# VH-VL binders against p56860, part 2

Target 1, 255 residues: p56860
Amino acid sequence: MMTAEVRTPEQGGGPLTTEPRAPRSAPGHADASAPAFGPETDPRDIIRWALAAHPDLLMPSAFNLNGVVLLDLAAQAGYRGEVVFVDTGYHFPETLATRDRLESRYPELTFVTLNAGASPDDGQTPPDLYASDPDACCAARKVDPLQRYLKEQGPSALLNARSRDQASTRADIPFVEEGGARRRVNPLAHWTREQLEAYAAEHDLPVNPLYFDGFLSIGCWPCTRAVKPGEDARAGRWAGKGKTECGLWQGENKL

## First folded at step 8 (VH-VL)

Design c9
Fold by ESMFold2, look of step 9:
Structure c9 (fold): chain C 255 residues (1-255), chain A 119 residues (1-119), chain B 107 residues (1-107)
Amino acid sequence: as target 1 above (255 residues)
Amino acid sequence: QVQLVQSGAEVKKPGASVKLSCKASGYTFTNYYINWVRQAPGKGLEWIARINPSSGNTYYNEKFKGRATLTADKSTSTAYMQLSSLRSEDTAVYFCARHGRSGWDLDYWGQGTTVTVSS
Amino acid sequence: DIVMTQSPSSLSASVGDRVTITCKASQGISSYVAWYQQKPGKAPKALIYYASSLQSGVPDRFTGSGSGTDFTLTISSLQPEDFADYFCQQYYSYPLTFGGGTKVEIK
């Protein structure tokens, strides 16, 4: 039982045990570069790498199909951290119910709900801002609450559920994005919608029921519609309003 | 600054109940689960349960199921633990603590509440 | 339940000494280990999470290491304020469990 290393006179000798000079799992060093992942890499291997490199890894989610699949894969890979959802005051009831089902199913994860405000008529947001200025509405009710939380928490990386198949604006998403305030990890980058659906069915995942009515990308109810056959998954988001991406995922300093 | 301030010491007889409080300040109460952990005199730490103040979702150590009940009051940023059917072996300091940066590491702890059960 | 076996239960040391404390899990727990310092009559203070990540405001003389089942907390040069009890904790699976503690005493 020579587990202690004590260099006192009573112990006569030098160090009794060999201690590592640096922690084995010390992420954030120059040699924490991402491995070369490929289209057939198991997303759980990507998540395990991200956890080892970034113990403070944080997972934002709106609980769309991609997000639900990622959440299950992350739990299997050993994730125990936060799943962060922004309650904009405009979510469908089905989305809030999906969050609750996921919390019940994954007690090993920590579910954080950030509240942008109680409701559209809470006195904080002008009426119909989602119609007149959807960028300002999204900034005030989704982007700002999450950015403020991320600044407070300061995670070194995010675990994102984006995939290339979701929309033309996402066609070039890599597994790992460098730059900005933090590293961004997209384990599902190369998964297709068909793979995601098959996975969710095989594992009986709690998918937002609106998905099965053609709501392939679900956000706030005033800015979300069911997609038409052949449209991109995100075509129902801000239809006719000149907006295709949330500000959380855009620009050099996104997130 | 994060603070968890707990209620005062309690002396109880076997078979009674106790309700302990943990008032949070310096952070958004509903963003963090609250855990309850106890420490018998001269002994180690024992996890009891945790609650998500946002949803009310709870998870209990099997040892305490049926005796421990966790609640949270969002309006006062206060978590509560009630422990019923007290026994002498429940004599301990009871701590509340919030979840940490990688999950269930516990980053901030209350000062503790001493509960003494004797007859 | 995952049992965390902590060694030694106590040790005597002088200011400036290097101290190591070990914690062994009864099964693989990846790196889901936290370390705490506790002074008499006080609440535990978080030192380390995820086996080796230093909590904010904790001096860098504290280091954690290990993965799987074997974990170590090292204090590289013991200071007067470091005489305390130390506990490991696993958070891989419920219930959360703690090591039995190590009392670091002044000679």
Scores: ipSAE 0.715, ipTM 0.877, lowest interface PAE 1.3, mean pLDDT 85
Fold by OpenDDE, look of step 9:
Structure c9 (fold): chain C 255 residues (1-255), chain A 119 residues (1-119), chain B 107 residues (1-107)
Amino acid sequence: as target 1 above (255 residues)
Amino acid sequence: QVQLVQSGAEVKKPGASVKLSCKASGYTFTNYYINWVRQAPGKGLEWIARINPSSGNTYYNEKFKGRATLTADKSTSTAYMQLSSLRSEDTAVYFCARHGRSGWDLDYWGQGTTVTVSS
Amino acid sequence: DIVMTQSPSSLSASVGDRVTITCKASQGISSYVAWYQQKPGKAPKALIYYASSLQSGVPDRFTGSGSGTDFTLTISSLQPEDFADYFCQQYYSYPLTFGGGTKVEIK
């Protein structure tokens, strides 16, 4: 059991520059054709609806708290499709371990790892691209691989683990989003962090251990830190870089 | 074009082991699970196990647990099944098959490998 | 294990006939059913997935239907190349299980 020493990046106490509120990405248009789901709607019912409407449904995941909860709920709801993960080469060992634990726990789900074996020295990007151009790094190592796979598979919808409580930029996420290449279903849209934590605890879900160390949103290790009490859950993502999203949900690269 | 090409016919004695291969091409090998299914003469199809080639994660039919071992080689895009403690009842055509897009349907199959277990 | 009871075990038909094959699951399995065609000495060929979705390149004379426990494969107009064995499969839960098969023979 090689205890991979999680190098905590040094707390450079730079002044809390009030980073300008990233423009409110226009909330994905709620699909008016979708059932009227509400905050009290069981996420499993939303998933069942999604499966009926979109049998080719795929689930992208980075195995954060929301993702782990969604996996469990989806399995219960009868999802038997793919869980699609992009190995950027910069994931925490704990994230990869969490994936493996989930795969073992849910044999009914098909775990797909894109860019399996990716590493910083794989020649896909310059070694320092994550520092010099985080957008380009995310585009090359995360967004592009996922988009290529989704284009190949051509799912009519995605099952996403996003919730309104994750970030200010997600405050208006609907249960069903239209626009882009396909429909997006967000069964956990109205679940709070407290609800997610409670559910995970109740069901003894394999949550990434870094979550309990303050990593409320986990991505690549060069671009992820723990958050302080009172900070936004995603404040630890690309801290100091003026970036708040990886690009999966906005702009031309919208999934 | 997606293809699964299996190894040749095998003749074994009771108690012996056999290792079959399934070489995949025409797609990204690590993106799809590989299943093994057998068909005894005059009988139906029987599922043995599946493997995730990317992680090596396996799931076995309880009937074959302890006797069947699935492996995958990413470098050669080849899946393997070893079956040990062979019995006459293991005489069958063995197929490898890929998971489809929509679940655990099997969208592409190998041509099959005949395994004969005889004294 | 989920048992897939397939019927009939064999049938005789003529070119142009409508052929129907049924599978009954021992429990509710939603639409997680696939259908395969197998010719002698060949590997099975996928026809239908998710109970009613046609696999790529499969003629539209093949139709899958059903949900829950009762599933049907229909060949609207039997062609000479359709004389083969047919199998249903469930993939609702492991282990994967198959029907006993139906042999479609020339009358």
Scores: ipSAE 0.725, ipTM 0.861, lowest interface PAE 0.7, mean pLDDT 91
Fold by OpenDDE, look of step 8:
Structure c9 (fold): chain C 255 residues (1-255), chain A 119 residues (1-119), chain B 107 residues (1-107)
Amino acid sequence: as target 1 above (255 residues)
Amino acid sequence: QVQLVQSGAEVKKPGASVKLSCKASGYTFTNYYINWVRQAPGKGLEWIARINPSSGNTYYNEKFKGRATLTADKSTSTAYMQLSSLRSEDTAVYFCARHGRSGWDLDYWGQGTTVTVSS
Amino acid sequence: DIVMTQSPSSLSASVGDRVTITCKASQGISSYVAWYQQKPGKAPKALIYYASSLQSGVPDRFTGSGSGTDFTLTISSLQPEDFADYFCQQYYSYPLTFGGGTKVEIK
């Protein structure tokens, strides 16, 4: 009765090399060749400059408060270009309705909806990808469609609605960013939430109704919640996932 | 290659309606607005209306409001214009044209459709 | 509506000539002007956008200039294939409006 010695294989678990996550690419550097704009500079003047320097300027938008304000200001400043929206298939109905209202209000702007008619079941991604891998979901449904379009259109600059008051990660956003594929112009860089709200109210702008329900930053419905009083405006984005940005402004694929 | 192919010539009586088609190819149909422009014999160009094929949003020249109706079918990449209550003055070549990249310039045009309105 | 006054309505020129066509807008329209070429029985062909930007595939003998109210299309050296009608268009505001056209004829 030969007792077979069960050699327990010492599975040497090699140390999980915590390779330090490559530092998140620093916010775009200020373009030193741009005019010296200041906090008191009228955003419309910045937009006029941008249009003169970059007549092929495009404006990506998700139609948040900042985006709605920028649309109005841009139209006033003489922008007649494209407003580029990505339909991820996961937008709130209220967001799509806001887009439609804006399109009706601003016939002078060209509203481009990329991936129009997208749905969770369109086969572009697994239906649960937003939960299992939010980065991959955003890459596939938001970043890649936009990047493809921008590559095709080849604008020399983008008009963005980003402001310093949106998140800690945006605290140092300049009016004009250089680096990457094109310039980025941020006319609202120094506008506060209060200023944006006041402007929107004064001009009766069609702000997404969810904003008033505490959705201070609105993306896809699986990855967006209302924020509590005192929370960062973007705390409701990818809550609990350790993700703060969709990837549009960071990494190798930054806009 | 971007192409806009329009339907054939139409002959109509006064008071009738006509529906013209414009089939787009060579690009993503929903990414570009479609315009309709007409040209009467020996005359200049007159803008009628535009449509966003993705949303169906339209904007009309006031001159044609109530008579012109633009539609778009995403499944077939086809834009349509219906013009009702036709008059002799509506005799023209009708063009569909795509918005350009930089605004409302018209970068690609259909070959045109001749509409003749006669008694 | 913005009126685009185009001049001249017609001109005669020879191959090799410099040709200039002008459009005047009834109000300031920045640089939101396009130019088109149209041959008989054909659709217009886009030449220039944003007053001075050349459309893809258009020969560089075509140049657009101007801002505000006064715009010009220039053909530096007229070629046989350039005998056609030319139109300006504004797209600053709706409705889109066109110039009356210029017929460039062979002398």
Scores: ipSAE 0.795, ipTM 0.889, lowest interface PAE 0.6, mean pLDDT 92

Design c9
Fold by ESMFold2, look of step 12:
Structure c9 (fold): chain C 255 residues (1-255), chain A 119 residues (1-119), chain B 107 residues (1-107)
Amino acid sequence: as target 1 above (255 residues)
Amino acid sequence: QVQLVQSGAEVKKPGASVKLSCKASGYTFTNYYINWVRQAPGKGLEWIARINPSSGNTYYNEKFKGRATLTADKSTSTAYMQLSSLRSEDTAVYFCARHGRSGWDLDYWGQGTTVTVSS
Amino acid sequence: DIVMTQSPSSLSASVGDRVTITCKASQGISSYVAWYQQKPGKAPKALIYYASSLQSGVPDRFTGSGSGTDFTLTISSLQPEDFADYFCQQYYSYPLTFGGGTKVEIK
């Protein structure tokens, strides 16, 4: 509009500026039945099926090893859509650099950074909320921005990089999860960390360098440590806080 | 409501440069790439380049590499394209457009800026 | 570069007619085709993405079909506001390329 100041939000939200947009998918594509996938199914076949069934498919990513491997497989499978990353203000510099390297390498993909320009001192949350109430910190700086964007975009499915060997809490992840606001597709559900590492090495993928320093699951710097030998990949996340997943995969705000 | 409002018409001499603007409103500017496309009189559409306003990352059609330069100003939600070493063949309407839901489909377009190159 | 060959270059039709426009890609592009409508002196308006998905606010008399190399846009019953130029576009690979256009004129 000509009067952009009333229509351009400075801070997210407001009913006049945050309305959901209609899904772009045809109804028949959203309802397509998945083929019988098995543990040996090529993830690219799963991605090709998902894209055909869900042209509005989008991919959230924090650019961990799984996510980097999924990006490459998706690009090969013909994916051209959005890769959606949330800037919490607490990412490691190495994570932001990995994002930038991936954007340069995959010009055919569409890289979206939500909450761009976030910093610890931006006033979005009280200082040190990550320590006193990590669930509230994640809700405000990660979950809410992503859920708001997903509501606006209305995708019928998400392409996720989760695999069964990442943690005991993920041991039963299927290739296709029904229920919730949208279908979730996990092409790497049955890949092991060894397979992911081998793939990344074979294709010279730009993996977050902290991975090679023992950070097998990388989130916000205040809530992430290197794992000890023999620990599961997510043992370094929220160590000592009693939290094992962010709100994206649990509770009412599950993706 | 998504809008892309472009700068006014330009008349230039051969060898000059032109800098076009595209001001976005009604959505979060840094969430969407901006593409530039031109249309010579009576001709089809020709894609020039695109930019990610969040990162500044660009990708150019080889035909324009070295002459076209894309920038974005996050504080004003405005994308820019500069085209240098203008020739009569550059006479066209220049459009900006943002990326769509399935990738590089272009879902919203600016009204266009006419650039005329004549001596 | 992927060449998009669009036909016909023009056609004459009456209100109520069924119109079909085709694009052929020089290689397989999956379903990464968009269709646009453009009126004289105006910007293109997005109609279809991913070969057959209707853009928001576009009437359902517009349908897209095809996959691989052969794509069509169909207008099932022309309305007075549909007389315009139409373009296809591939977005499978860079550079993004467009068909030559089809002018749909009043008979």
Scores: ipSAE 0.740, ipTM 0.880, lowest interface PAE 1.2, mean pLDDT 86

## First folded at step 9 (VH-VL)

Design c14
Fold by ESMFold2, look of step 9:
Structure c14 (fold): chain C 255 residues (1-255), chain A 119 residues (1-119), chain B 107 residues (1-107)
Amino acid sequence: as target 1 above (255 residues)
Amino acid sequence: QVQLVQSGAEVKKPGASVKLSCKASGYTFTNYYINWVRQAPGKGLEWIARINPSSGNTYYNEKFKGRATLTADKSTSTAYMQLSSLRSEDTAVYFCARHGRSGWDLDYWGQGTTVTVSS
Amino acid sequence: DIVMTQSPSSLSASVGDRVTITCKASQGIYSYVAWYQQKPGKAPKALIYYASSLQSGVPDRFTGSGSGTDFTLTISSLQPEDFADYFCQQYYSYPLTFGGGTKVEIK
C-alpha cells in the first residue's frame, strides 16, 4: 500500500487500525477454519483473514464491476498478490483499457495477463468456434490457460468476486467454499449490485465504460450484448445459445 | 528450471549510458514483472524499478527517475534497463529479479552484471 | 521510505549453532517481509516470503517469524553451506527496501 500522502478522498475508507485475528498455522498451508462471517461483515476483514491463512492467495479477474470493487477492497486490506486476467483474443478494447487503468492506479498489485497478445486467429482454435460451440471456445481460450496456470502455481486459495446479484447458479454463494484443489473466498458474497455501484462511484473506481451502456456482465465481444431493463444481469451472455455460465464456475475447472 | 541470464560486464566513463539485458527462460516471460536491483561494492541492495513485460507498465524508485528506463521484448523474452548520465556512484552489480508468490517478494534472480564507472 | 534495520551486522558461529537475525521496520508492514541468502560474488537466493512461508527447495532449518514491525530469521543447526550474507526486504510499500545485511561467518 502507498503512503497516506498519496491517497485521495475517493480511495476508500476509514482508519485501518485493527487486523482480524488469524488462526494458527498447521502443516504447509494451514487448514485454518474460517470465522463465522455474516451479511454485515466488512469484505476487507474477510480478505485480511484470507491473506493471513493463505499467503499465496490469488485473485482471478475479468475486470467487471464486481472484480473492480473487489480489487480496490483487496488493495485497501493489504493485498499485494497477483490479479490474474486471461487474454482470450476476444476482449472488448474497453476491457483491455480498464485493465491498464487498474494497473496504473494500483502499482502495489501484480497484474498477470495469461495468453498475452492472443488474437481471434491464433492458429490453434477455429475462429468461428464462439458461435458454433461456445463451451469449446471458452474451454480453449479462457478455462485451459487459467487451469494450467493454477496447476503450475498451486495456490491454496482463490479470492473471487462472486456475489448474489449474478446468475441464478450463484444465488447461494457462501463466503468461503471448501472442496476441490483449493479454498475459494467470496468477500462480496452478500453484496448487491446497488452496493457495488455505490462503492465504485464513491471511490471513483475505473469501471469498464461498457457497464454504463448496459453491459452488466462483460465477456468476449462475440458473446456479449447489453442487458435490457428488467433482465437478469447475465442475460447478455451467450444470448440464444442456452448457456448461462462459463466453464470457470462449472465442473472440475470450477474456480 | 527458471533462469534469468544477464549480459556481460560493462566499463563506462562518467556521463555515458549503459543498457543491460536480462533473458528469461523456463517460464512464461509475460506472466511476471521484472525488477532491477543493484549492489554497490560494500553496500546493501537498492531497488531501482520494475516493469510488467505484458503491458510495458513501469514503476521507478524516485532516486532513479529520469535516468533509468526499463523496456521488455516479448519476442526474445528479454528485459532491459538503460541507465544514463552515469557517475562513479553507479559502480555496482546490477541484478534482475522476477516477482514472487505473494507479490513483490523476488523469487528468482539473475547472476548480476558488473558495471564499472571510471575515468 | 520504509527503513529496515537489520541486526546484527555480523556474527561468528560454528556448525550446529542456532542463529537468529532480526529486522525492524520503521512502520507497520503487516507480514510483507522476505528473506534472502547471498554468497560472495553471487546473486541473492530467496528463503522466506510473507514473513514465515518457506520458499521451495529451502531446508526447513530456516524459519521466519514476526509481524508488524519486528521480524526474525532463525537458522537451526547451522550447516557449512549456510555461511553467507542474509538480507530482509519489505514489499508493503514502494520503494522496495532491504535491511543492511548480516554476515554469518565461521568462528
Scores: ipSAE 0.715, ipTM 0.879, lowest interface PAE 1.2, mean pLDDT 83
Fold by OpenDDE, look of step 11:
Structure c14 (fold): chain C 255 residues (1-255), chain A 119 residues (1-119), chain B 107 residues (1-107)
Amino acid sequence: as target 1 above (255 residues)
Amino acid sequence: QVQLVQSGAEVKKPGASVKLSCKASGYTFTNYYINWVRQAPGKGLEWIARINPSSGNTYYNEKFKGRATLTADKSTSTAYMQLSSLRSEDTAVYFCARHGRSGWDLDYWGQGTTVTVSS
Amino acid sequence: DIVMTQSPSSLSASVGDRVTITCKASQGIYSYVAWYQQKPGKAPKALIYYASSLQSGVPDRFTGSGSGTDFTLTISSLQPEDFADYFCQQYYSYPLTFGGGTKVEIK
């Protein structure tokens, strides 16, 4: 009569919700020099610093892979601000759907959708402006609406999803960019595409499905194609037009 | 100037529904979330729900889930709250309020709408 | 839900007095606290956001302070127009929650 010892299943200790240590609210002197961050610095720590220094921080996003990852990290870091998206009228349906899924997933974030009367037929721009003058098109449909809103809101800093691995033109992006109208914080500056993909997969983030079809950088449908193996991630943006950026980061309209 | 103007006072019987309106002006309606908050007589403030007027996305206090429904009309810059299955405990002043620029603080408020639920 | 415990529930003060109202959050909420003034029959008026930032048009006699769990609203010199109810609010997580309120009455 072998008494089967009923091994009482060990109560799996619930994950210690490490209460995020409230960053010491030093009054965010806007003039404080950014800390020396390194490639191994947790993006969440950078975000926490940014929030402490810039409580009026805003997050522009186009909901690319980097943007989706940044949203998750920012939410975890305690960001409760606005995610500012510009509907150009030429976004892929998949991009808009991704936005909506993110809004549902992150109720703690405030999703703001700007537009310049975002309809292809709004009469604001020539129907072929995206082809004839991509800079003018981007200026009217993306840059101007965003600039107007940023002027109205007047944030002291922006939280950006840019990384060095996105394009050769971004190879030297620092964690913190000084100068211009406001500070720009790039928590993902050193994250590789592989890291971003891994993180997104691990956390089941709602990445734009077009990404998996080779759209490594997604903008307006007239100016975005899938990239070929070995191409720069942004090679599909304004392909053949000699344009590599939308204008948000360059010239007089620099954010 | 930013203004939120709410609909007039309502008197309802238990079990009835009420729909309140909040007309926004002086800003871009779709750029700011609208909240609904109520205050029972002599009591504190209770948050009900919020809506993104742009997307229609809503988030509700669990206490009001299934009874409160938020909507927004972009064409008229008007937010609505319907509250169903009214009870005497729902007697309160109901406020709409806008999300602030810096978070979920409420920077502008409507004047409030008194809802009285009585048999 | 995050509970905001506000104290005192009421106080009597004279014009010129320093008034202090406190709110304690049931958990750490960083600086995601707002303060409101409400006069009888009126909607709340925003005073402070992000624990210590003064809303536009609010007199500088109003000061917010605190972080983490403990927050304070101070009126440095009470004015006749300051007799009202005051509420704190957290906006760290949904649902938004408010303190129970403090009635500031004339002595």
Scores: ipSAE 0.693, ipTM 0.848, lowest interface PAE 0.8, mean pLDDT 91
Fold by ESMFold2, look of step 10:
Structure c14 (fold): chain C 255 residues (1-255), chain A 119 residues (1-119), chain B 107 residues (1-107)
Amino acid sequence: as target 1 above (255 residues)
Amino acid sequence: QVQLVQSGAEVKKPGASVKLSCKASGYTFTNYYINWVRQAPGKGLEWIARINPSSGNTYYNEKFKGRATLTADKSTSTAYMQLSSLRSEDTAVYFCARHGRSGWDLDYWGQGTTVTVSS
Amino acid sequence: DIVMTQSPSSLSASVGDRVTITCKASQGIYSYVAWYQQKPGKAPKALIYYASSLQSGVPDRFTGSGSGTDFTLTISSLQPEDFADYFCQQYYSYPLTFGGGTKVEIK
């Protein structure tokens, strides 16, 4: 008889049976319009509405503070779908560890890690591309893998963790963005960094430890620094390069 | 064309172990969890466990913990389930299936492997 | 464990009939129900996810409805290829559980 090693089960939290359910669209009718959401709207109500309207909803995440908070709120609201992370080959070890902790904590979610194609060390990627052409680097290692996956899956909506408080480039993010290939839902649009931090502390969420060293927006290690006092959360991204947003939210590659 | 092709039928005595395979093609293997489900003769479906091939993360139905072991080989796009300490009530068709569009709906299934535990 | 109670356990029908199969969950599960068709000696085939969303390639004569605890699968005009077993499945919480099945037989 072989000695068996028993894995400790993870039982993720599900929605309470007494919680309000998101509105459902009627079958065979025109797509339902989003309710009038306001700054006090509970993000879980927005997520429940999105689930009812878009059962194929997908959640992209890089597991920054916003993304970790959204993931917990989504699990509470009944989300059981995919959390999609792109492994660019340049992530901090702390980011990969955060992903692994989240997967263990939320067994009710499906965690998808997309390979960015060639490894940085396999000779298929030009040396120093992140420095010489950060747009081309992001296109090859982040944008293209995610866009191929989204085209293949064809979701009618995305659940995004963006908030207005993250940067000046995000100051006007609505709860629901129409147009493009799919609807985009931003349940945290009006949450402040202070609210996100308080929520994460209250729920003991596995936040990327670099956040507590001043890395308020964490991407690839060559393009990320700690922010200075008074700077926007994203000021540490592509510092000195003139780039302020990932191509996933801009131009022809917009999600 | 998503396909899950399972290993052939097995006949085992009580107390033995069996290791079943499920080879995936037509999609990126590491993007989808693999679930294992069984169906005893004349009975319904019973979920056993699932694995994330990319991370190796597993979750088991309590009834099978300590007896079932899931593994995945990324290089061959193959998931495996080992079931130990077989009993006559483990006689069933064993299916692998991948997760679907809204989570744990199971959108594609293997053809099934018959395991017979007798004598 | 969440128990999924299907009814009827079997039914007899003719081509062209409307067929309705129900599942009751032992607790609220929102809309986390899938429906499967299974023919003898074959694997289940996915029909419906999230209570009412049709899987790719499934004919529109199949419809799902319900939320909370009460769910239905309806075949609006039964075809010869629809004589099979049908199962519901909840995927709200672990372990994933299936209904006992409904055998749809030719009259």
Scores: ipSAE 0.694, ipTM 0.870, lowest interface PAE 1.4, mean pLDDT 85

